VH-VL binders against Type II restriction enzyme TaqI (taqIR). Designs and how they scored, part 1

Every score and structure here is a prediction.

Target 1, 262 residues: Type II restriction enzyme TaqI (taqIR), of Thermus aquaticus (p14386)
Amino acid sequence: ASTQAQKALETFERFLASLDLESYQQKYRPIKTVEQDLPRELNPLPDLYEHYWKALEDNPSFLGFEEFFDHWWEKRLRPLDEFIRKYFWGCSYAFVRLGLEARLYRTAVSIWTQFHFCYRWNASCELPLEAAPELDAQGIDALIHTSGSSTGIQIKKETYRSEAKSENRFLRKQRGTALIEIPYTLQTPEELEEKAKRARVNGETYRLWAKVAHHLDRLENGFVIFRESYVKSIELFLQKNAPTLSGLIRWDRVAQEALTAP
Below, numbering starts at 1 at the first letter of every chain, in headers, positions and changes, except where a header shows other numbers; Kabat numbers aren't used for antibody chains.
ipSAE, averaged over its two directions, is called F for ESMFold2-Fast, E for ESMFold2 and O for OpenDDE. V2 adds 0.75 times the mean of E and O to 0.25 times the DockQ between the complexes of E and O.
[cut] marks letters that were taken out.
The coordinates of atoms that the task and the answers printed are left out; those that the model quotes come from them. Centres of patches stay.

## First folded at step 7 (VH-VL; framework fv_remtolumab_arm2)

Design c10 (from c1 with heavy chain N59D)
Fold by ESMFold2-Fast, scan of step 7:
Structure c10 (fold): chain C 262 residues (1-262), chain A 119 residues (1-119), chain B 107 residues (1-107)
Amino acid sequence: as target 1 above (262 residues)
Amino acid sequence: EVQLVQSGAEVKKPGSSVKVSCKASGGTFDSYAIGWVRQAPGQGLEWMGRIIPIFGIADYAQKFQGRVTITADESTTTAYMELSGLTSDDTAVYYCARHYDYYEGFDYWGQGTTVTVSS
Amino acid sequence: EIVLTQSPDFQSVTPKEKVTITCRASQSIGSYLHWYQQKPDQPPKLLIKYASQSFSGVPSRFSGSGSGTDFTLTINGLEAEDAGTYYCHQSSSYPLTFGPGTKVDIK
């Protein structure tokens, strides 16, 4: 909770509110054909951290998406050429470039939502939070430090899939450590409550996601953000239950037990 | 119709530089590489390099490394070839041409630009 | 660099005769060989790509064959409009290289 952290959050929220989400949705919605796994050399995550995670800067500024994409493209001309030749022989470069642009946009939106949680946390909470880009391959978005321990956090978008029984990579390497899923949804409480009423199978799950949605806010353009009360509820949950937390704390447990203030 | 239209003839002094332009159709610029080939009077064809405009990446023949720069302006769909340190050995017709299948042969050619280097 | 050699260097031919031009590469280039025709004061024009594939609009009298190091361009029934210089070109490796050319003239 610092003046610097509050200013970083306000500046980042101003950036998010300035995004023309409707225009981007129209441009990229029909584009769904570039589904090849990106090689490590093309991973945009380091660039997203460079341009959008600026919690320690006095006067942070954030690139618009098109400028960000152009910078990423310019830095990776050789591996892009190799990737396109290998997987898209016979496709036009313009077609592949637009497909990659759409893919990076979807990745950026997800990462911006994760970063908002971290900026909100730093502005509102007392427990230290550290961004962990090096742990992304293990499914970790950040670490929250409690007295004598660290808890991994994973920002979890709305899902209806049953959890796989396989252990998370981070938890396999860090036995005795907890990993907490931080749920969010792009749907409104009203939309989810209506789906729950009509649901033949997932009615209770829709109601639980509606509860999650009640703890979220939206910017002027519709971008979903975390409320101060949301992160404070998570902080209280961690303080109250440390040091007994270990293993995976699933999103549904978080929604039921941690999200207690509206 | 696929067209590559080049700038006009130039006469240059030894030691100077020349910059030749090649205006391509829009479709060529977003899907193909553009190469540069020169031909000295009464001699054969010599490849200088190529650019993929959408990537902004250029490759050069070793003989011309350090003297040639190939660039592209997507807003005007125009490729450029600049050759510096001119000598009489650089007197030639300079062609731009469109590569098929990325880096293979050339399917369409510009009309050529005559560059004469004389004192 | 891959060196391309053409033979003959010059050929004077009677109309309607068969013309054979050979191109040899200093190392194997698979099928990455292309043939061009150049008339005086004109840019080259693509005839054959990938050793044997005719380019659009090229008369059927032109054909290409070969692979590896030995390639042939054949004109079956030379016409007066076919006078010019013929070049082979390899795209197997950088730098891209051309043969020295074969000049075909009409008697």
Scores: ipSAE 0.006, ipTM 0.444, lowest interface PAE 9.6, mean pLDDT 86

Design c11 (from c1 with heavy chain G27Y)
Fold by ESMFold2-Fast, scan of step 7:
Structure c11 (fold): chain C 262 residues (1-262), chain A 119 residues (1-119), chain B 107 residues (1-107)
Amino acid sequence: as target 1 above (262 residues)
Amino acid sequence: EVQLVQSGAEVKKPGSSVKVSCKASGYTFDSYAIGWVRQAPGQGLEWMGRIIPIFGIANYAQKFQGRVTITADESTTTAYMELSGLTSDDTAVYYCARHYDYYEGFDYWGQGTTVTVSS
Amino acid sequence: EIVLTQSPDFQSVTPKEKVTITCRASQSIGSYLHWYQQKPDQPPKLLIKYASQSFSGVPSRFSGSGSGTDFTLTINGLEAEDAGTYYCHQSSSYPLTFGPGTKVDIK
């Protein structure tokens, strides 16, 4: 809850609001990509953290997406050549580059949403939050520290699939700790309520996502962000329950129990 | 169990075309490229081309460019190789095979389809 | 295109003997060389990938080595079931190419 944290949030939100989301959607949406794991050398997470999480320390403004992609590409010419030769030999350079650009854009949007939660948290909450690319190796997006313990955080985009079946790496390594899914959706409450009314299946799930949507805001360009009240609700939930929480706290429980107050 | 099952033997006249199918099962179809390799009687192996199903992109050996078309149908997990302008030099066993690591060598092979071109 | 040459063309071997097959590329292909075994009226079967990595289920008597332009497939202690034609194959550049094959018979 510092002036510096509030300024960082405001600067990041100005960056997000400046994105031409409609233009990017038209350019990248029709592009198919191979969703294979990138080797460690091509992982864009360290670059995303450098340019969008710690950017304000070293850089006074955030890079636009195309500039970010160009920097990532130029820093990784050798491992990119190896990756492209392995998976895309015989494809045109323009085709492969555009495919990787589309993939990195989708990754960046997800990571920017995660970063907004962290910026919002630091500007609004008292509990310390730690975010670093090293935490991704543990299968978490951030750690929130309470008195005597830490809770793992995973930012969770709208889903209708069963997700309780596979145990997260962080939970396997940190017995007796909690991992909390922080839900968000790109749909409006009105869209989700309409889907709930017409649903033959998942009607109650649509209503829960509508509840989540009520706790979110949108920037002028449509980019979804977390409200101050959202992160405050999570903080209160953690302060009250953290010593007794263990295992995976799924998004639907968070929506029902943590996002209870308007 | 990974399996590639090809269509049956064909006898074709010079100047016609042949379309061989390769039905894939036991793996995620879109995760691997499928190549086509032929072998004339008593001869070695000759690569014709490959397709990346997820992109719908095919690449061909220049020798076959303009005569061969390789396609894939994701809904039936089937790859096809169509060769036109057949001559007696096209008499061969035609194999489909799955590329490992997308484009590298071939780990699993179809049983082969014999194509005989005769007047 | 990259031309692969194999030697010998033909080898007749007594069971339990060591067989060495060489493959040479017309230009450097790194480690993008793979070895196959083909028996009569059967499709080829992968033995070695990336010059030296054994494919799953392949007997330990088969090994591969080499890089750049010179590659070797070795069978330490040939068994009767190993009779067949052996092909090298490069995946370094298009068009993909195969060697002409080495036929191994049992005496």
Scores: ipSAE 0.000, ipTM 0.390, lowest interface PAE 14.7, mean pLDDT 85

Design c12 (from c1 with heavy chain A33T)
Fold by ESMFold2-Fast, scan of step 7:
Structure c12 (fold): chain C 262 residues (1-262), chain A 119 residues (1-119), chain B 107 residues (1-107)
Amino acid sequence: as target 1 above (262 residues)
Amino acid sequence: EVQLVQSGAEVKKPGSSVKVSCKASGGTFDSYTIGWVRQAPGQGLEWMGRIIPIFGIANYAQKFQGRVTITADESTTTAYMELSGLTSDDTAVYYCARHYDYYEGFDYWGQGTTVTVSS
Amino acid sequence: EIVLTQSPDFQSVTPKEKVTITCRASQSIGSYLHWYQQKPDQPPKLLIKYASQSFSGVPSRFSGSGSGTDFTLTINGLEAEDAGTYYCHQSSSYPLTFGPGTKVDIK
């Protein structure tokens, strides 16, 4: 870490803490999201990266969610009009807009969590990290460079599903490299331990997610963030093991082997 | 047998653009990062940006953001650096150089391309 | 950005003498520092990578040391062919940066 990276993290965390999560949950939770696939021209990822992953200036400015959505909508008026006319010709414009707003909010929250990992990494760790919207097309969120290799990073929200049947695109194209899942959960350790006690199935998985939760922090508004100790544990794991790692390093192995107890 | 071969010298007018090529041979393109470094007459080395050709991912020094574009064509194993809005301050020798990973030094360099900006 | 400073700016040395060039980083960069030699009208050539590892084909008279913020390049027994400008370069964080260079001449 640099002083600039530390300031970037502090500024981003201040932004995250300013989000009115309760208001957003009340507004968007009851709204059915638009399920129709978005065309390339309406992919919000490049815009999210541009606004929330750029290097800090002397006076950095992060848009609040509603400001970001309004800006995105205005910038994309032509393809939005074409999309709405093609797939929602009988619907009110206002109704479709609210559905897209709810969808974009859910995407933004996930992306902000991913960016927090990256900002925390740059402020706390020595190994270089890259994040770019082009990496999403390869099936990864970031690349971390070690002393002879690059490791793919995928930020993984709590899941109880089996692994995908097909191999990840990054691993198919970059055979012999490793892809590491970085786990996080929105539940508290107490909630997860209670679920483990009552579970008919997945009890061990609940306990493992509780262990993950112990390595996370929360901002005043409830937004979950990564601790300095979390990313440093991952860095040490990579420094010791990277030359021998290949293929998918699943979240449960990361939780058991990389994350250290407090 | 590692070789990076750059395009020839160019003389450009202020306000124009220049596009320099860097052709890689000896198996260097698929596994390596290609960086671009310039050197003004009598001055030191200045990093402009880099590309990971297999992913098409480019990063730039902030000073050049908005004026420089670095691309790669995997079929011809050639990387390109395009600089727009040229001024006399852009008169320099432009080098491409490879490194295995971001963290490494540049182990092989192109011969350089002289770009002169004059009215 | 990480600023690299080199000392001395210029050094004129008699043949077979020992040359020491220092490079200091504005913040810790671990061992992600590399040294290059540039002769007039030629591209730079890598001499030392990762602070202390000699690149292939580089004469054994060149050595590097240091970590964190302070680094040294040593030429033990300067030869006539070693005249040129020497640059340090950090690869710890973006943007990648170079030192201002040290020019070495022979008396």
Scores: ipSAE 0.000, ipTM 0.416, lowest interface PAE 17.6, mean pLDDT 84

Design c13 (from c1 with heavy chain G56N)
Fold by ESMFold2-Fast, scan of step 7:
Structure c13 (fold): chain C 262 residues (1-262), chain A 119 residues (1-119), chain B 107 residues (1-107)
Amino acid sequence: as target 1 above (262 residues)
Amino acid sequence: EVQLVQSGAEVKKPGSSVKVSCKASGGTFDSYAIGWVRQAPGQGLEWMGRIIPIFNIANYAQKFQGRVTITADESTTTAYMELSGLTSDDTAVYYCARHYDYYEGFDYWGQGTTVTVSS
Amino acid sequence: EIVLTQSPDFQSVTPKEKVTITCRASQSIGSYLHWYQQKPDQPPKLLIKYASQSFSGVPSRFSGSGSGTDFTLTINGLEAEDAGTYYCHQSSSYPLTFGPGTKVDIK
């Protein structure tokens, strides 16, 4: 941990707290997401990293979402024209633009949560963390380097479904390496405990998500963030277990074995 | 065992660019990062950046951001460092070296490549 | 950035004498400090990693100690082949930085 990393985290959190999440939610919720796959030229991930992952910058600044979307649209005019002409010929320009705006907003929110984990890690932990857009191609969000090895990190939003049997790309290519799911939830501990009390069969799953929620915090506008104690718990888990960890370490094991405080 | 072999000396004019290669052996590309460190005549060591070949992730010292590009070719196990906008202040020996624990220290070093910038 | 300073900048010593080189960091770096030896017209060679861990094949006369901001490299019984420049290097945060070096000559 460095004082520059702590300042970067504080600046990013001020940016997140400034977002009008309620207005964005109301604006984009009723808009059905454009389901046509975006071509590589329109992948927003590199632009999101350029504007929101600034861990090495002194005094970083961050664009609001509307400013970011306008900048992305202007920068990508040529491939946007080709994409719209091919898949949305005859649709109004305004209709397609709003649909892509809603899609990018949903992507941005997920990526900002991922970046918060990384900023918090750099500000609080000693093990080095690597975050880069190239890691998305490997199926991971970040790498944490332990002495003699690396652990893949995947930020995992609350789920109750059985996972698909498909092997993660990172684990397939880097056999003998561990991939750890880092759980988070948008629900409060109180909401999840109430659900656990009502549940007949799956009460333990709700209690595990409630435990996860207990280690998370919220900004003034409701944006969910990771606590210092959360990332410190993960770091201790990795330091203690790194020589023996391999394969997928699922979110429920992380919740049971790694998240200990408070 | 472990060997890093760099390309030969270069003489460049101000304003041009130089690209230095570093051929790695001994499993370096599978488990380590490759860093670049330069040393001006009679001066100390200066870290420029590094790449983790297996993930294609590069990081640069802020001083060189925008002028340096570090790349890796896994098929030939060769890393490259390209520096543009050369001035006489870039006259130095450029080393590639293997980072243990991905960015900590350097356990093995290349022989160095002398780059001279003169008009 | 983290600035490293070394003391002394130059030392001329008699063979078999004990040599002590100090490295100080501008802020705490834990144990993320490494030591190198460089001989004229050669690349640097790793001696000590993580403040106190000897690298494979390094003679036992070399040892490292310290944590936080103050670190020491000791050569207990200097040999003729030990003449060179010694650098400390921190890996606690980016950008990675080196000390200015300490030159050790034989009388």
Scores: ipSAE 0.011, ipTM 0.594, lowest interface PAE 9.1, mean pLDDT 87

Design c14 (from c1 with heavy chain G56D)
Fold by ESMFold2-Fast, scan of step 7:
Order: C-alpha cells, then sequence, then structure tokens
Structure c14 (fold): chain C 262 residues (1-262), chain A 119 residues (1-119), chain B 107 residues (1-107)
C-alpha cells in the first residue's frame, strides 16, 4: 500500500464513475457477439494495459471508451482491413465496425474490473501484486507474491457452470503453486437472494453469488467494484494458507473460505 | 439513384501534385468502398487503391505507394485522390468507382477526370 | 501480382453473330473475376460479376463462365450498341488488376 497507489485507485474510480453505462448498454446490448477469434495482431489487451494500467501518476485522466476504440482502430488499419475482408465478406462495414466496437467494449469492461481489483489491492494490501499483459498468455490476470512463493489470480465473473475446464497453463508450468479465482457479480445481493428462493435448481449457487455480491460495492453509475474488506480478506487467506495451497482454488471455495461472511 | 461526380480536368507541371474529388450519393458511403482507377491515353485500366469511408481504411497498389493518398470526408460524402511527384507518365483519365462487396468489382463509375502533365 | 491476358486483342463482327472473349489468369482466382464494357470517351460499365452473375439491367445476350484460371465472356447475338472495349478484372488479391482489353467492332 502507498500514497501513490491510493491516488491511482481514486483516479481510476473517478474514471469508472464517469462512464455512461446506460448509453453503452443501449448501443451495444442488441449487437450479438461474433465467435470469430481476433488474430494476435488485433489483440486489444496491450492497448488496454497502456491506457488504463500503466498510467503515470502525473497523468490523472484515462481515455473514454470511444476515444480508446478510435485509437486502437487507427493503429491497426492494415490488419483490420485484412481481418474484415477475410471474415466479414458480404456484411455491411457499418455493421462490422459496430460489432467490433461492441466486442471491444465488453472486453474493456472485463479488463477494467480486473484492473480495479489490482488498483484496490495495491492501495490496501501489503503483499506485492504484479499485473502485465504477458501474464494473459499464461492464463492469469495477476500474480501475488508471498514470502518464498507466488499465487496466480484470475478474476471470474458470475457463472453457473459447475464443471472445470482443462488445466490452466499457469498451473501446468508452475507446479505446486496455487491459482485463485476472484469472483464478482453484476447482480445485487437482493436480486440473487430472490433468484435463490424461486430456483428449482442452482439455489445454493445463487446464494453463494449473493454472498459474493455482499463484498462488492457500486459506483454512482452502477459500475461494480471491489471493497477494501474484500481484498484484505483475500490477503489474510493467502497469508495463512499460501504454504499449503496448490492447484486451482475455485470461486465457490474462495466465497466460502476466503471472504469474510456477513 | 447512385451517382459519382468528379471534379474537372487539370493541367499540371512535372513535380507538382493533383487532388481529384469524387462526390458520391445513393448510400455509397454507408456500406461500400471507393476505388480509383486510371487510364493512360490508348491504354488499359490500372487500379491505384481504395478507401472504405466508414472505417477510414485505405489500401494502395504498390506502384503508387508513397505518391498516392486516398481520403474520404463523410460529412460531404466526398472521396479524394491526391497524387504527388507528377511526371508525364501520370497523364491519364482518373476514375473513381464504387466497390461492391468492399474490394471486389465496380458497379458504378464516375465520369472521369482528365489530368495532363505537360513539360 | 496476378496478370490477366485477354484473347483476342481485336474482333470485327457482323451483327447477330456470337462473340467469345477469353480471359486467363497467371494463377487461380476462383470465381473472383468481373467483366466491363467501355465505349469511347465513357467510363467502364459492369456487365458480369463473380465470373457468371449478370449485373442488373445488363441485356440477357451477355453471359459469363469459367473458374480458376480460364474465363469466358459470351455475347450471343451481337447488336450494334455492343461495339466497345471489354475488360476482365480480378479481385482475388491486391493489387487488383485488369486485363489489357478486347476491342469489338461492328462490320
Amino acid sequence: as target 1 above (262 residues)
Amino acid sequence: EVQLVQSGAEVKKPGSSVKVSCKASGGTFDSYAIGWVRQAPGQGLEWMGRIIPIFDIANYAQKFQGRVTITADESTTTAYMELSGLTSDDTAVYYCARHYDYYEGFDYWGQGTTVTVSS
Amino acid sequence: EIVLTQSPDFQSVTPKEKVTITCRASQSIGSYLHWYQQKPDQPPKLLIKYASQSFSGVPSRFSGSGSGTDFTLTINGLEAEDAGTYYCHQSSSYPLTFGPGTKVDIK
């Protein structure tokens, strides 16, 4: 934790609070996600890190989303032209541009949520945290250092899938280490508790997500953020358990064991 | 009705530049690319490049890269082709034309702009 | 770049006769070939797109065929208004290229 980290968090939260989420929802929600993967040269992740994570302390403002999208587009005209010609033949260009804009917006929201966890961690916790676009290639969002070891962090949006996917690359390469899923939800505790009461299946899962929601805050515009108590609970869990933790620590275990239950 | 209307004839000195305009109608700027094709006297057709106005993406034939710039102004639905470092070999009729399916063929053509480079 | 060649260079034809113009590509271009007609002091006009699809308003006497490297434009029953130069054009890859043209004249 440092004064500089606290200032960075405050600046980032002001940026998040300034987003017109309702206008973005109206503009992008009706646009369906195209399943075509972006080639490596179109990956927006390095740009998102440059503009929203690696900001200098003397640069107190972040780009709005439209400005970010325009900058990303302008930097990638040749590979965008090739991608569009190859995969969107027969579609209108206005439709393709809007589709890519919607896709990048959804990616940006997810990445901004991940960055908020990291900014909050650096402002509130003592254990060092590293975040870099290179970590994405290993299947992790951040790395937290404990004495003599490191723990991978993956920010996990609300899910009702119970089956685990194939083993994460970080865990395959870094045997004996742990990967912690950090859960968040866009729903309120009240919404989730109501769903749990009416559910024929998934009732217990809804209640776990309601518990997660109790550890989150919202900015005035509705953007979900991590509370100081949330990251401190995770830090305490790591300090007590890191020498014994290995493998994937799934979101439901984190919700049950790491987060301090109200 | 789809129309592409080009600027008038130009006479230029060697070493100068020329900028030809192409005003498009009929929804051309909404979902089509605009290409530029030239034709020297008594010769065939030569593609120079194209622009997709809504994306502001321009591609050029290698022969013209470094000398040609193609731009578009969405507010006036007008595309421009600027060619610099003119020589007598650049004397030609310059056409703008609308690319169907973005970079395929040309369904509608401008009337042409004669550019004469005289020494 | 992909080079297109056309045959014949010039053809003088009696009205109502069948005209065949051939276009050959230096490498396979699938069906990404288009045909244009140009009259003196006028811009080209699209006749056939994608080797065989007639453009709207084009007379039914014009037809196209072929794929890969060998393509044909056929005028079945030439009319006086058909005099002009015919160009093939490939859109398979950049730079886009045109054939050298075939001039068709009426006897």
Scores: ipSAE 0.000, ipTM 0.383, lowest interface PAE 16.7, mean pLDDT 84

Design c18 (from c17 with heavy chain T57I)
Fold by ESMFold2-Fast, scan of step 7:
Structure c18 (fold): chain C 262 residues (1-262), chain A 119 residues (1-119), chain B 107 residues (1-107)
Amino acid sequence: as target 1 above (262 residues)
Amino acid sequence: EVQLVQSGAEVKKPGSSVKVSCKASGGTFDSYAIGWVRQAPGQGLEWMGRIIPIFGIANYAQKFQGRVTITADESTTTAYMELSGLTSDDTAVYYCARHYDWYEGFDYWGQGTTVTVSS
Amino acid sequence: EIVLTQSPDFQSVTPKEKVTITCRASQSIGSSLHWYQQKPDQPPKLLIKYASQSFSGVPSRFSGSGSGTDFTLTINGLEAEDAGTYYCHQSSDYPLTFGPGTKVDIK
């Protein structure tokens, strides 16, 4: 942990706390997301990293979401025109633009949560962390380096789906390496405990997500963030186990084995 | 066993670009990062950036913003460092070197490539 | 940017004498400090990693110590082949930086 990393985290958290989440929710919730897969030229990840992953900058500043979306749109006029003409012929540009705006907002929120994990890690932990848009192609969000090895990190939003059967690209390329799912939820522990009590199925899963929620914090505007104790628990887990870890370490194992340590 | 072999000396004019290669062996491309360090005549060592070949992830020192590009070709196990907008201040020996534990120190070094920028 | 300062700039030493080189970091870097030797017309060679761990094949007369901001490289019983410039290097934060070097000559 460095003073620069502490300041970067503080600045990023001030940015997150400044977001008018309720207004964004009202604006974008009723808008149907564009379901068509975006081509490589329209991938917003490089832009999101450019504008929001600034861990090594002195006194970074962050664009508001609308400014970010306007910059992304203006930078990609030709490929956007081609995409819209191909998949949304007969739709107004205003209609499609709003749909893409809603899609990018949802992507941005997910990426901001992912970046918060990385900023918090750099500010609180000693093991080095790499974050880069190229890692998304490998199916991971970050790499954490332990002595003599590396562990893939995938930030995992609350899910009730069974394990994916397809092997992750990172695990295929790096045999004998571990991929750790880092769970988070937007629901409060109280909400999840209520769901557990009323559930006919998944009651135990709701209770496990409630335990995950207890290790998270929330900013003044409601944005969910990772606690210092959360990342330190993960670091301790990796320091103790990394040489023996391999394959996918699912979110439920992480919640049970890493997050419950006092 | 571990070898990093660099391309030969270059003489360049101001305003041009230079691309230096670094062929790695001994399993370097499988699990290590490759960094680039330069040394001006009679001066100390200056880190330029590094790449993790298996992911194509490159990081650069701010001093070289917009001028340096580091790439890797897995098929030939060769890393490249391209520096553009050359001036006489870029006259130096350029080294590639292997990072142990991904971004820590350097355990093995290439022989160096002399780049001279003169009119 | 983490700045590394080395002292002395230059040292002229008789064979078998003890040489001490100091490296100071502008902020704490834990043990993420490494030492290199560079001889004329050669690339640097790793001597000590992580402040105190000898690299394989490095003679036992070389040792490193320190943590935080203050680090020392010691050559106990200098040999003629040890003439060269010694650099410290931090890997605690980007950009990675080197000290300005200490030149060691043999009398």
Scores: ipSAE 0.000, ipTM 0.502, lowest interface PAE 12.9, mean pLDDT 86

Design c19 (from c17 with heavy chain T57R)
Fold by ESMFold2-Fast, scan of step 7:
Structure c19 (fold): chain C 262 residues (1-262), chain A 119 residues (1-119), chain B 107 residues (1-107)
Amino acid sequence: as target 1 above (262 residues)
Amino acid sequence: EVQLVQSGAEVKKPGSSVKVSCKASGGTFDSYAIGWVRQAPGQGLEWMGRIIPIFGRANYAQKFQGRVTITADESTTTAYMELSGLTSDDTAVYYCARHYDWYEGFDYWGQGTTVTVSS
Amino acid sequence: EIVLTQSPDFQSVTPKEKVTITCRASQSIGSSLHWYQQKPDQPPKLLIKYASQSFSGVPSRFSGSGSGTDFTLTINGLEAEDAGTYYCHQSSDYPLTFGPGTKVDIK
């Protein structure tokens, strides 16, 4: 943990707390998702990393979402023009732009949650963490380095599926390496416990997500963040088990074995 | 139906600035980029830059970077091109024109605004 | 920047003859090449977009062809009202650029 890392976390949390989540929800909720896959030239991850993943000692000026989107749109005009012409020929420009804006907002929110885990890790933990947009191509969000190995990290939003949809690229390419799913939920423990009581199906899964929710905090505007105790629990789990870990360590195992406090 | 109507001719002294307006009608403002192209007397066409009004940011040709500002006012459906530090080399007809397909070619043009820079 | 060159610089043609104007790009631009006609004291008018697509209302005697670096505008049966300067324009890369123009006069 360094002073610089602590300062970076505090600055990032101040940014997250400044987001008008309710206004964004009202603006983007009714907007249909643009379903067409974005080409590599329009991948927003490099720009999200450039603007939001930095360890600066001075006061970084994080762009608000609308400012970020305008900057990204301007910078990517040629590939955006080609993409829109190819897939949305004859559609209103304003309609397509708003659809892409809503899509990038949803992506940005999940990426900001991932970045918070990384900022919290660097401020609180001793094991080195590596995060870069290139890791997304490998199917992971971060790498945590132990003395003898590296463990892949995937930040996993609440799910009710009983099994992973497909094997992760990182595990396929990195034999003998472990990938750990780091769970989070936007629901409160109380909401999840109530759902568990009323559940016709998935009752046990709701209870397990309620346990995950107990290890998370929330900023004044409702943005969900990781507690210091959460990342330290993961670090202890890795320190004790890393030499024996291989393959996918699914979110429910992490919740049961690594996140031990209610 | 589609019309771009520009402001009138200007005579300016060296070192001053000029601001040309381009009023759009026929539904061009929310869905299209507006570009600016100039033509010096007896010379060819030179692209200066463009704006998509809905995001309020413009791209400029490097030659004009730092001297040109292109803006848009959605409430009046009017685009503006302001050029500063005028010299006699800036004497030209200035056109606004609508880009088709998000920055490709120009399908409709304004009538042009003559700017003369003389002492 | 992408440089466009046009040939010929000037052509004087008798009515009803075929006119061919060429435009060459300094690098490949696919089909992102557009043709304009400009008459004295008037703004340019779009004739052909994307190398070969006629703009609405343009007479059928105008046609375009080509791809990559070499493009041609053809006027098959020149009329008196076709006198003017013809410009090619590329939209493949920034900054956008125009050719130097080809002036077409009637004999």
Scores: ipSAE 0.000, ipTM 0.400, lowest interface PAE 13.9, mean pLDDT 84

